VHH binders against Radical S-adenosyl methionine domain-containing protein 1, mitochondrial (RSAD1). Designs and how they scored, part 12

Target 1, 237 residues: Radical S-adenosyl methionine domain-containing protein 1, mitochondrial (RSAD1), of Bos taurus (Bovine) (a5d7b1r34to270)
Amino acid sequence: APGSQRAALYVHWPYCEKRCSYCNFNKYIPRGVDEAALRRCLVIEAQTLLRLSGVRRVESVFFGGGTPSLASPHTVAAVLEAVAQAAHLPADSEVTLEANPTSASGSRLAAFGAAGVNRLSIGLQSLDDTELQLLGRTHSARDALQTLAEAQRLFPGRVSVDLMLGLPAQQVGPWLRQLQGLLRCCDDHVSLYQLSLERGTTLFTQVQQGALPAPDPELAAEMYQEGRAVLREAGFR

## First folded at step 4 (VHH)

Design M04 (from A05, 13 letters changed; framework vhh_7n9e_1)
Fold by ESMFold2-Fast, scan of step 4:
Structure M04 (fold): chain B 237 residues (1-237), chain A 120 residues (1-120)
Amino acid sequence: as target 1 above (237 residues)
Amino acid sequence: DVQLVESGGGLVQAGGSLRLSCAASGFTFSDYYMYWGRQAPGKGREWVSGISSSGSVILYADSVKGRFTISRDNAKNTLYLQMNNLKPEDTALYYCAKVTYDSGYPFDYWGQGTQVTVSS
């Protein structure tokens, strides 16, 4: 049963700027979205869930899902205020927001900081423009690195970068060079994610139709093992 | 008659993954907050994760944050728990739960559970 134990809160932002080719989440920002209504619903749901769970202390908050950096900073602030009213949210709790480079300008990132966000997870995914196109990303590697630099200035020591591995036709050597290049631009937090080929995605359909080679699990495993060695040698987690 | 049927458990090695499902019937699934809980041998029930009716607000116990992902498909009346980087201490019978009220008092309805065993 629910009790007074410590917990982490996750808030799923239900809208994406564009559907990614590897993502099963396919909601887009509809015309005339009433964010005030969505904000009200998130506040009520957060308060109700905390009450029903009996959680007394929230150790961390994560804004993820679609593209949370598209959300109004006011909506983020309202959710955090609701949490603080329903349970203890320590001032030093980690409040992380997932940001897509295309919706994470310096001014917008600063506004999230003012709203209570104190950590960012930047979805770079790749430093190769052809791989970004394969993934359906709307940003270039250059633009993503510029966003990363801005994030690091605003959230020093508190920016994590997401990098994918195991993409169709991806090779170990080029991917390791990409990782090493990224490490020259990062603080000290890099997360490696293996591509999962899910039914219902554009990427899955292209592989099934023979338009793209299937991801190789052995190459993905090799990338992960070698990537972890590179991270360890560079002093990363 | 409310019914919750869990599936997807099994034996897995440490570091492995499992995906649990809970098929719900007998109530309007999309109106209710849902939870996953677990019970290890000789211990009481421990809350694992909860999710709001829309799926937009989620809570995780500190012991599973970053490793487990709760989700729901309201069109299929199904609750899910994706469990990654499993540890021997995650070994337990996993239950899905619906929270409701009777005469103004809250109470939980738990399913029968699905066994998860993580070897070292």
Scores: ipSAE 0.461, ipTM 0.796, lowest interface PAE 2.3, mean pLDDT 82

Design M05 (from A06, 13 letters changed; framework vhh_7n9e_1)
Fold by ESMFold2-Fast, scan of step 4:
Structure M05 (fold): chain B 237 residues (1-237), chain A 121 residues (1-121)
Amino acid sequence: as target 1 above (237 residues)
Amino acid sequence: DVQLVESGGGLVQAGGSLRLSCAASGFTFSDYYMYWGRQAPGKGREWVSGISSSGSVILYADSVKGRFTISRDNAKNTLYLQMNNLKPEDTALYYCAKVTYEGSTYPFDYWGQGTQVTVSS
């Protein structure tokens, strides 16, 4: 029965610090967001989706999408309360917020904890500044590591780091050295993500025009397999 | 009338990926909550993912969390399901479904004819 099915809720934060590759405008960057209206919308949509699905228990909640760390902690709290009213949200459920690295987010990270967030996922992606530029990231590797240290202080044992693999021209050896360096600086959770080359992006266009080599799926698979071996040997999952 | 046409199914090896599409017509797609469900031969229906009208709130069955990604393009009246790291247990007929916003209609109000996904070991 649907009411006996365990479920995970994902809340997509629609606003980005940069213009998204699929957006026709960037009104969210220079102008204020009507967050009260967005909060009301998210609460109604969460309650309606749970009601229509017949779900009675939510095992986890993930706040992701654009840049969820730009969201008000009050909006996060309101959504979690809406979920708890529509279904059973156990006290020990994982409530994760995806955060982009920034040293200015320290006080906001603490406020998210007060709102009900109990895990952080830090979108590091790379420790190489050239690779970060290729991915269109606004932070440096140094800024990312500083944010990671603050996150670990505020959420000890409950911080995950995201690392990208399978980039154009990326080699296994140098990437494994990045991973090994990262393991000296992070908690016991690291997630490996393969690059998805999507039509309409600057990166896709550069590959299409021959400015960058196409990512090699076999090489990406090798990175993933060897990366997982490194993580297992170090006690990570 | 309401029409939902699924595509993108096929035969794939364990660990592989498939992307399903659902083309919707006959209703204002952007007003409705949409779902992906599945049914294995000889078994009952089960939902795997749901998405709000705006796309901002998404629900996943715990069995597919982290492997499947639901999305929608309201301008094109299309619902998608990206399926990664497929398992033999994911073998089923996959269908998209429209659920009435005006009432408590569960499991599904309307669903398409489905697209078959077969995952070999």
Scores: ipSAE 0.596, ipTM 0.850, lowest interface PAE 1.5, mean pLDDT 80

Design M06 (from A07, 13 letters changed; framework vhh_7n9e_1)
Fold by ESMFold2-Fast, scan of step 4:
Structure M06 (fold): chain B 237 residues (1-237), chain A 121 residues (1-121)
Amino acid sequence: as target 1 above (237 residues)
Amino acid sequence: DVQLVESGGGLVQAGGSLRLSCAASGFTFSDYYMYWGRQAPGKGREWVSGISSSGSVILYADSVKGRFTISRDNAKNTLYLQMNNLKPEDTALYYCAKVEYDSSGYEFDYWGQGTQVTVSS
């Protein structure tokens, strides 16, 4: 029943520091963010949704969407307090924040920990700087690996790194070498995500105009299968 | 009058994916919290996922966490449910729902007709 039901809460941060070439929902980059108003909105929406759903226990909270590491730690704390007021949020509940290496300094990561975050997902996407430029990312591979090292020190055993596959012109061999390189720097978790070409994005337009080769779904499937095998053999998820 | 029209169901094998859509009309869609629920034959209704009016706050039942993704397009008055890694126990009639207030002030669910999802082994 609803009253006995356990649930996971997801909070979508709608803003990015820069527009990603593959992200349809992040096409709009606002000139001014009224964070106090957004914080109030998130708090009200979280309390209302929990009340209407009849959820009694929240097992996990995930801050994702655009770039949640751009959010004030105060906003994260306010949402978590709202959840705790509306339902039971156990001390051992997983509270994950997606962090962009560009916005996630060590001191900022520590502040999120103080706010209640106990797990990080680092959006690395690639270890190849040319691929990062293609994706419209503002971080370098070096910067991302530094952020990963800081995150792993602050959140030991509770950091996942996101790696993308299926990029235009990407090949299985070089991508597997990227993954192996990443595993030498990563303590615990790696998540693999396949590129999806969204209509209305910069990347979609470049492929349609013939400026970039279309991603090969057979190659992407091969990368995913081989990548998962590498992860299992190395003791990752 | 509120209308919710679900689509996208079908027969899939375990491990497969489906994307459900719910076309909403008769109310200001962007003002309302929306839900996906399901009902297996002979069972009561079970909520699956809920989403706030802005789309910024989302809830998932523990049974579907990590496999299902709810989203909404307020410009198109449409609610979505992306279902990945489907399991036989996900077999059910899937409904989108709006919480509606009656004249007494109490909240009650309004459910569409539903779209059938059948997952074979």
Scores: ipSAE 0.549, ipTM 0.828, lowest interface PAE 1.7, mean pLDDT 81

Design M07 (from A09, 13 letters changed; framework vhh_7n9e_1)
Fold by ESMFold2-Fast, scan of step 4:
Structure M07 (fold): chain B 237 residues (1-237), chain A 121 residues (1-121)
Amino acid sequence: as target 1 above (237 residues)
Amino acid sequence: DVQLVESGGGLVQAGGSLRLSCAASGFTFSDYYMYWGRQAPGKGREWVSGISSSGSVILYADSVKGRFTISRDNAKNTLYLQMNNLKPEDTALYYCAKVTWDSSGYPFDYWGQGTQVTVSS
C-alpha cells in the first residue's frame, strides 16, 4: 500500500511573540501583519501540496511552528476547509493546535475549538521560573498552569503538555519532581523533549562563552529513561 | 539545468539521528514545492515528506510522522530532513525532488542522485 495516499498535514505558523533562545528560524511578529494575505497563501499551498502529493486522506492536522495560538481562528478554519475540499478529512480526525500560555486565553481557545481544533498541545516546557527565563519564555509557571486548566476544561481528555529536559545545570531529582507535579495537573498526555543546543541561538552562544554550563548528555539520558518510567507508572501514553 | 545534490547520509544505530541536506540550483527554489523520497534496495520509491514553496505547509507519510522533520531555507536554496529515532526500516537511498507542471498542466518530478542512510540494529 502507498503511504502517500494517507498522510499527516503540518501547518507552520512562522511568527511568535518573542524569538525563543533555542529557536533559530522563528520570526518576530511584525507590526501590521497582513493576516488575510497569509491566510490566502496557506489555503492555496495546502490545496496545491495535497493535489501534487496525491494524498486522498489526511489522518491528522497539526498547527505548529512559532506560536499558532497567535493566528486568527478564521485562518485555522480556512485551512481546515481547504484540506477538506482537497482530500478526505474525517470528522473525527485529530486536529491539534500548539498553544503558548502567553497567547492562549479561554475565549481564544474556545474560538479555536469552534474553528475545528479538537486537541491542544501546551508548550509549558518547565515548572521552574528560572528554567523558563533560560529558555526565553515570557510566561511564569503559574500563568502556564492557569492556561493548562482552562485548556483542560475546554478540551477534556485532549490536552497534551510539552516538558523539556536536558537543560544546562538541570538536575534529575528536581526535574522528576516537576514531572510528577505535572502529572497531578495533566489530563491526557505529556511529551518529553530533550533540549537541542543549536548553533546560532542565544543559548548556544551563552554555553560557548562559559556563561552557562554545557548540558550533560548522561543526565539527559537518565532524565528521559526515568521520566518514561514515571509516565508508564502513572498510566500516561 | 535543474540540479539537486543530497548530502548528510551515513551509518547510524537504531534510535539515532541524521540530518540530510539538498542543495538546489538551476531554478528559482523559492517558487517550488519540494519533497524527500527514499528507495530501499530492491524496492520501489516511497515519498517521505513534502513542503510548500513558503515552507508553511508540510505533509508526512504515516511511516515517518513524529520522527522526521522537513524544512527549507529559501535564502540558501537548501532543503533539509531531520531524521530522529531512526529504525532499521528507514535504511534507504534518500533523495530530494522538485515538482513542476508541463505545458498541459500535468505535474511531474525531478529527482536528485541521493544520499545513503543505513540504520543498524
Scores: ipSAE 0.524, ipTM 0.813, lowest interface PAE 1.7, mean pLDDT 81

Design M08 (from A10, 13 letters changed; framework vhh_7n9e_1)
Fold by ESMFold2-Fast, scan of step 4:
Structure M08 (fold): chain B 237 residues (1-237), chain A 121 residues (1-121)
Amino acid sequence: as target 1 above (237 residues)
Amino acid sequence: DVQLVESGGGLVQAGGSLRLSCAASGFTFSDYYMYWGRQAPGKGREWVSGISSSGSVILYADSVKGRFTISRDNAKNTLYLQMNNLKPEDTALYYCARVDYGSGSYPFDYWGQGTQVTVSS
């Protein structure tokens, strides 16, 4: 009847360290942000939403959106505590945090683990430095791989990586080589995301001005199909 | 005065996608927690996703986790539901609903007329 007794909770981190060229929603962190006030707001919203929804059990929690790895581990801990107080959060529930390589030092990742995080989703997006620059990423491929190795050490078997496809000028062969290379370094999951060229983004403007070629939807579809086949053959979720 | 108007429903094949919209008017949309709910023929109402007033905290029912994405645009007074990997059991009248902070009743002050979603096998 009324209200699901079980649910998944998603917490959207509203800020990015740097605005990605394909990102339309997230904001840069303003100078003087009061994280204690933001923490209190997230706690109140989580408790209120759970109470109004009649949720008795939270099966999983995902911290995503901008760059959740920029959040204080105390903010993550406070939200998880609020969830546990308002509903049952089983000890073995999946608690995932999306991390950007540039803000995910080993000590910071360990602190998130202490706060209750038990899975990481690392937003690598590409292992090609030119593609990372196109996406507005501040890390190099080497930096991303070092962060991945540290994440795997701290969260063995519980790290997934995000890889983008369908970028302007991107070709199927080179992209598949990136994916295959990444699979030699990943221990659990790989998620493939197709670039959506959204109005109002820097990337959209560059394509409209002719500074970048338009993404080819046929090549993107081919990348997705071939990539999913590679993942299935390798036994990746 | 208070109005919620859903749109975007239709007939789709299993595995397909639809995006629903809910246009809100007559109240300060940004102050309210909002829900997408559904009612299949001969069944009671159930919520499938809820979102906090800021958009920062979201709940998904187990049945739609990983397939549906709720979002809101407070500047446009609009609530959205992106539905992917649709299943025949998702066939229902979909409605958006307003919930007042501190309202103790289960749990909707107002809901719209709904938009029909039919998923064929």
Scores: ipSAE 0.661, ipTM 0.872, lowest interface PAE 1.1, mean pLDDT 81

Design M09 (from A01, 13 letters changed; framework vhh_7n9e_1)
Fold by ESMFold2-Fast, scan of step 4:
Structure M09 (fold): chain B 237 residues (1-237), chain A 121 residues (1-121)
Amino acid sequence: as target 1 above (237 residues)
Amino acid sequence: DVQLVESGGGLVQAGGSLRLSCAASGFTFSDYYMYWGRQAPGKGREWVSAISSSGSVILYASSVKGRFTISRDNAKNTLYLQMNNLKPEDTALYYCAKVTYDSSGYPFDYWGQGTQVTVSS
């Protein structure tokens, strides 16, 4: 029995530039990845899923997963065109792309905008270079802030950033200073989320072997409460 | 012999979370589009999320958008539904379903026994 005539579409980009130490299910970008073949696959799967589900209107589209900003803007455009052909995709529908600072130059961000993207979610994760290295990120805090500024210029009022808490050895005071620094240059939404330490990840193995201290759940709870207070005081939701 | 076995349901308070699993056997799981559906007492069946065979394209019904996450592990022949910020209106029997291109039963051609989710206010 087909149900909803309205739905949200999520497109999972399966590849990362580098495997993040906290990512368990994302694939590496293989040598010689055939993006044209992947683009055809995504188009067929989007059209088929929409037809089989009986969806008449797609209220939002989210490109997430590994590192969608590594995808060609042509692939994003092709998927959005396929959605518009199979169902109604209103011009004011939210089309969000998750971007990694390493792969999100101003020219690429502008090309995504031309392809139909109208909102960005930037995975900053941390403004501390040591924490970024721990997470296996390839960008520096400086690079992340430059990408954020460029994104805000190209997508005014339509940029959100993700900031992690509860990292091994992380302390409340320094983390709150990171958050306050971010808020001085961020005029849109900020999402706070706690690191989930999953089996099979590099971080899990290093904590298990004593190479990294285990995250302190009491400190993580304190960070979340204090971070939410800072966000409320600054007028963020 | 096609089998779908749902598990992970239970009683939870509003605002809570549950993770449902569907173990599939008797067919090539990785070839099929899969759905999570639900049925509340006195209500018709409705799908809440759908996922393509590769796992790359996903749909969410508007009622669960932002709260539920569907995923699949083709190596384990298992479909998952992570349910967050549960509401009393989410109370239902949850079931997984296989989609077949050639079937006359649109869009679902098989349902398991389901797993009960009850959300108290």
Scores: ipSAE 0.632, ipTM 0.853, lowest interface PAE 1.2, mean pLDDT 81

Design M10 (from A01, 14 letters changed; framework vhh_7n9e_1)
Fold by ESMFold2-Fast, scan of step 4:
Structure M10 (fold): chain B 237 residues (1-237), chain A 121 residues (1-121)
Amino acid sequence: as target 1 above (237 residues)
Amino acid sequence: DVQLVESGGGLVQAGGSLRLSCAASGFTFSDYYMYWGRQAPGKGREWVSGISSSGSVIIYADSVKGRFTISRDNAKNTLYLQMNNLKPEDTALYYCAKVTYDSSGYPFDYWGQGTQVTVSS
């Protein structure tokens, strides 16, 4: 029955500092965004969705989408309070925030911890600066690794790093070298994300026009399988 | 006249992926919270994922979190469910559903006909 189910809640932050070339739903940050209005909207939508679903317990909350680390920690706190009011949110539930290295200073990360966040997912995406430019990222690999170090200090054992695979022109060998290099700087959790080439994105248009080769799904599958093997050998979750 | 038409089901091996679509018509799609539900053979219907009208708030049943991704395209009046790392236990008829704020004890206002997903071991 609906009322007996446990659920995971995902909150999509709709704004990015700059639109990523692979994203369908992110928006550029507008001038003078009214965060108080957005906070009220998120609170209402979270409460309504939980009530309509009949959820009694929320086992996990994920703040993702655009760039949630651009959000006020007060907005995160308000959403978590709304969830706790509409359903039971146990103290040991996993509350994850996706952090962009450009906007995730140590003081902001600490403030998110105070707001109820107990896990971080760092959007590294690549250790190759050319690939980061292709993805429309505003940070360098060095910036991302510095943010990762701060995150690991503030959330020891509770930091995940996001790494993308299956990019146009990407090869298995060089990508595996990136993964192995990352493992030297991160000893907790690595999440592998395959690029999905969606209509309406900048990357889709560039591939369609012949400016970039199409991602090879067999190559991406090979990256994923070999990447998972590397992670298992290194003792990662 | 409300219509919900699901597609994208099929037979897939364990560990595989499928993407379901639900084409909505007869109502203002962008005003409604939408769900994907399923019914396994010999079992009752249950929801697996829900999404708010704006797309900003999403819920997943614990059994599918990290494997399924719900999304919507309000310009196309279409709801999607991307299913990855499918398990034999995911075998079911999958329905999209429209809900109203006034639903009590039963959150689904309207169901589509469904699309069959069969996962072999």
Scores: ipSAE 0.502, ipTM 0.804, lowest interface PAE 1.9, mean pLDDT 81

Design M11 (from A01, 14 letters changed; framework vhh_7n9e_1)
Fold by ESMFold2-Fast, scan of step 4:
Structure M11 (fold): chain B 237 residues (1-237), chain A 121 residues (1-121)
Amino acid sequence: as target 1 above (237 residues)
Amino acid sequence: DVQLVESGGGLVQAGGSLRLSCAASGFTFSDYYMYWGRQAPGKGREWVSGISSSGSVIFYADSVKGRFTISRDNAKNTLYLQMNNLKPEDTALYYCAKVTYDSSGYPFDYWGQGTQVTVSS
């Protein structure tokens, strides 16, 4: 593998179920969350992956997946240290952490900053409380906006907001009004995500049983295109 | 016998998408770090993306970051590469690989035969 190749690293929360390729121990599914074991697993996997790949330089690191803001800042710091030991991690590399408003207090966000995180992606998903309930979110729109304001204070110019589109019964006009409202309250980056209706989820079952209307792919496409236009006009990236 | 069989390649226009699959057999797939690499005509092999045995740690070459997504299904012994917003520069033979250490501690690679991806301008 070419060592001069530039690479980005993605770290998935919540935990490691498997052991690395050079570990010769019992393979079993962990029961409950053991943060110390997860931290050890992530460190080993990061170092091993970089060593086996031959990557010499990591341009960016993204902590995503489930809810990385539930992770200990110590676990984030340990992974970043492991990366820096295995490859060159430039001081200007983007280190992004996905944060859920319900688990992202100001003190916790500040601790992630101390651990090496320099960008946040806040999973607001919606500014409509009914839509948040549909998505199984435990925060209100007001709570999410308070978390966003705190994140922007701690990470000025380095906060992205995630907004979802294509939800059952969602319409273009009301959704665009949500987006426009959000742009008055956030930094220069907003990410638009289309709902993926996965088999085995509560939403999938409710749509299949007729309790919720199926998402309209044409309306979702229209939302995406019009949303991108709104973002471009407002100077967002 | 270790076997890796890639599929899903083809001809696509710039801006298009393709999803590659790698069916693995002959080893305990869930124990191994897996990789997607590519080789353009007249060039050496380069890593595109790699994923740890658990799926928890992933790397992407900077040239494909934000456009490609690697994933694995350990129950199905299958590795995937979702390729979006393809560019003519992505034209190459794509192959999956199992990389491990031999008894002396040096890397030992097993490569599939590959699946061709051609992106027209």
Scores: ipSAE 0.532, ipTM 0.830, lowest interface PAE 1.8, mean pLDDT 81

Design M12 (from A01, 14 letters changed; framework vhh_7n9e_1)
Fold by ESMFold2-Fast, scan of step 4:
Structure M12 (fold): chain B 237 residues (1-237), chain A 121 residues (1-121)
Amino acid sequence: as target 1 above (237 residues)
Amino acid sequence: DVQLVESGGGLVQAGGSLRLSCAASGFTFSDYYMYWGRQAPGKGREWVSGISSSGSVIYYADSVKGRFTISRDNAKNTLYLQMNNLKPEDTALYYCAKVTYDSSGYPFDYWGQGTQVTVSS
């Protein structure tokens, strides 16, 4: 093992409130999830992987995957404590949690802050309700913007918003309009994610069957380039 | 015995993407932690990313964080590395790795033969 490298930790929450149509890695929340058992599993896995990798310092932590905002803040705290015991986790490390707009109340977000989370990534994905339905999302654009406002109040200057591009039938102009609208509601942080069609997903099956047009990689590249230009003009990173 | 076969390397321009695969056999893949490492010409081996048996815990070297994504498909006994926004500094032979134990119980890494990734400037 190499030893002493600086590393980032990613913790995958395997459950969603509803399985997303584009996601092949997440599972729907079964009835009565035993979170204590999952917490123990995550703690053991985090410490074991640190030991096996020889990592001495963890510069950042990201809780992602399904819907990490559905996890108990106690589980987040336990993982962070396990990391701090096995390696050096600096006090100023970025600890980010992905939040789904429909599952992240202000009280839950505040509890995550108390557990050690110091950044939020809000999975908005789209401001178009039809696109949100296509993606299998449970939130509306209105719900997402309300959650964003609460997140910005609780984590001022430390909230990122995730916006997806390259959806089937999506066009550059309307998508840029969504982005511009979003910038009127956001702090300095917007992340652009290209849709990846993976075998085994509902969206892949619909495209394969001809129910939806295939995403155009050329249009997706254009959207990314134009989106970056819009972000730069607005002073965003 | 343990077999790890990497594929997916190639020549790509800076800013491009490649997806590496590692086909594993000879052990119960779903029970083991897996890694990707790399070795550039004239350099020692560098650990790139590791993933737990369930896929729930992942570590990335700071040099690749935000650009590379490790994943696994336990049903197919396959480990993946999605590499985005590649830089010339990413040019290296990429290895899939599993920790193996010798007959006395001492751990050592089992590395496949590797797949070459070359990123032009």
Scores: ipSAE 0.184, ipTM 0.653, lowest interface PAE 4.6, mean pLDDT 80

Design M13 (from B3b, 13 letters changed; framework vhh_7n9e_1)
Fold by ESMFold2-Fast, scan of step 4:
Formats: sequence, C-alpha cells, structure tokens
Structure M13 (fold): chain B 237 residues (1-237), chain A 123 residues (1-123)
Amino acid sequence: as target 1 above (237 residues)
Amino acid sequence: DVQLVESGGGLVQAGGSLRLSCAASGFTFSDYYMYWGRQAPGKGREWVSGISSSGSVILYADSVKGRFTISRDNAKNTLYLQMNNLKPEDTALYYCAKVTYYYDSSGYRFDYWGQGTQVTVSS
C-alpha cells in the first residue's frame, strides 16, 4: 500500500538523570565510551529497521523515552544521518526532541538544533513544586519556565509542553489555574496527559502501600474536559 | 520450533482501546526485530509498527501514528501493541511477526507469523 512507503520513526533514549516516580527508566546516562557504543547501536538499529520495513520516506522523527536532552547532540546527528542514508528524510520533516526543563539547556538546545532537531517537547508535567517533587522531577517550576522561554527563542512556534493531570490528591480548580498560567507562557502547543499508574513504579508502590491516595478517575475526567475547554478558548490545537 | 501467540483482541466501539500481547518462544527474542502486522477482510497484509531488538528504535505506519504504541519486554519474551482511539478501519486480524535476514541480499519477509488475534471496531 502507498502508506507503507512512509513512516514515523521513534528513537527511545533509555537513560534519565534521575528516576521519575511514574516511570520505569532507572538508568543514568553512561560515560562517553558507553554513549559511543549506544550511538553505534542506535545507528545500526535505525538503518536495519528502515531497510527491513521497506520504508523509503520518513515523514517525522521523534527522540523520546527517558531524557533525550541528556544525549550527546552527536548521537542525535548520527541517527538522523543514518535515517537519511537508509531512506529519504525530507529537509522539512518534523524532528522532535523531548527535553528536560533546565536553565542550562540554552547552549545544549542550540546544539540539538545544529544536529537537525527542529521541534522540542518540554516535559514540564506540573507548575506546582509539590507535585513536581511527588513525580520525582529534578526541576522546579521556575527552572521549567526558564527552559521554556529559552526553547521558544531557539525554536519559535515549534515548542510543545506536556502537562499531567489526575495526580494523587490533585484538585480540578488548582490544576486549571496551572493550565491557564502555562498558556500565558506558551506560543505553540500544550499536550495534556493523564497519569498512568503502572506496576513497578515508585508511585504505584506508594499507592498500594497506602502512602498516597489512589488517583480519582472522575476528577481526572473532569480535569480533561475542563482542560480541553480552556485550550479551545485560548486557541490551542 | 518458533512460536508466536497473540492475545488481547476483541470487539470494541470506535474511540475505544485494546492492548495486544504476543508471547514469543523457540528463539532468542532479544536478538530479533519484531513487527505488528494486520490483515483486514478482503485485503492484503500490511505492517503497522516495527521495533528494534533493543526496543530503542520504533517505526509506525502513517495510518496508526499517534494512536498505537509498540513496546517489548525482552526479559518476558513479549511484544505489545497498545491501540488507542480505534477506528472502524482498524478492524483486522492482528499478528506479530519475526523478520529474518537473507544472506548477502537485501531481503526480508515475515517468516514466522502467529495465529493472530481478531480486532473488530464497530462504529
């Protein structure tokens, strides 16, 4: 089928600086020698998967998973070059990288741009420092907003922000105020994600042991409905 | 003695979700690139998603990008497909497949197919 000639490529970066309470990625970024080995593996795997799939055109590339912004820009460049060698990667294709909200990211984000990245997804998750601590995030709300501002300067109109809903003890009103505050600082896209409570995570264990209340699915549904209304009113896609 | 056993299919309304599983045995699962493919009634087979041996590189057909998520657990020899926002056109027999390389030639095929699991999406 003609659609089978085109594909979206996702590259999963398996390392995080610190473990998030809601995810199973428990690995730290390796030293340079280990990253060189990982780079070789990613290059070979990208080329092999594209050739095995018979894909001739890659419409988009997404670097996600753990913390792709901790990867060397050289690794990102090598993967993109491998894709271009195995298939057609149009010059205007979307190449997105998930980034940690850190203020030190300005020069690093610019380096990713030089490597071929043309869009950013900022894993903000919350503007409430207590919620960020609960999620095991390394950034403060202030740090996140600084990173967002830097990202918007480097990638104007090409920055997406992720915001979570449905956290334990989270309430609709305060969360909607977070969303409204965030929209005053965003220029492109906001994605709303409901917390997924997965076995093997710190958060799952804390809920099962009674240390945290279970997320309320009715409140999560209400947050999503109201959040969508706020996004539509603000003209966000 | 390669076996691929799919499960998790069923009947669901448009907009619904299903999670498919594929239990692999008889080969070193962690060494192989794996795929989810499907075959709709009266149509040929098509792949919808592929995943590298490590799980680090993933490919999605345009028709499912943003709605389906492929993943693998090499410790459990299991391949997964999370299907969200299902559409009537997603109705098909879904199967996992192992790809085998040909020596010194650019070639591949789905050499081992599971029996499949039926997904039916009503409007």
Scores: ipSAE 0.543, ipTM 0.827, lowest interface PAE 1.7, mean pLDDT 80

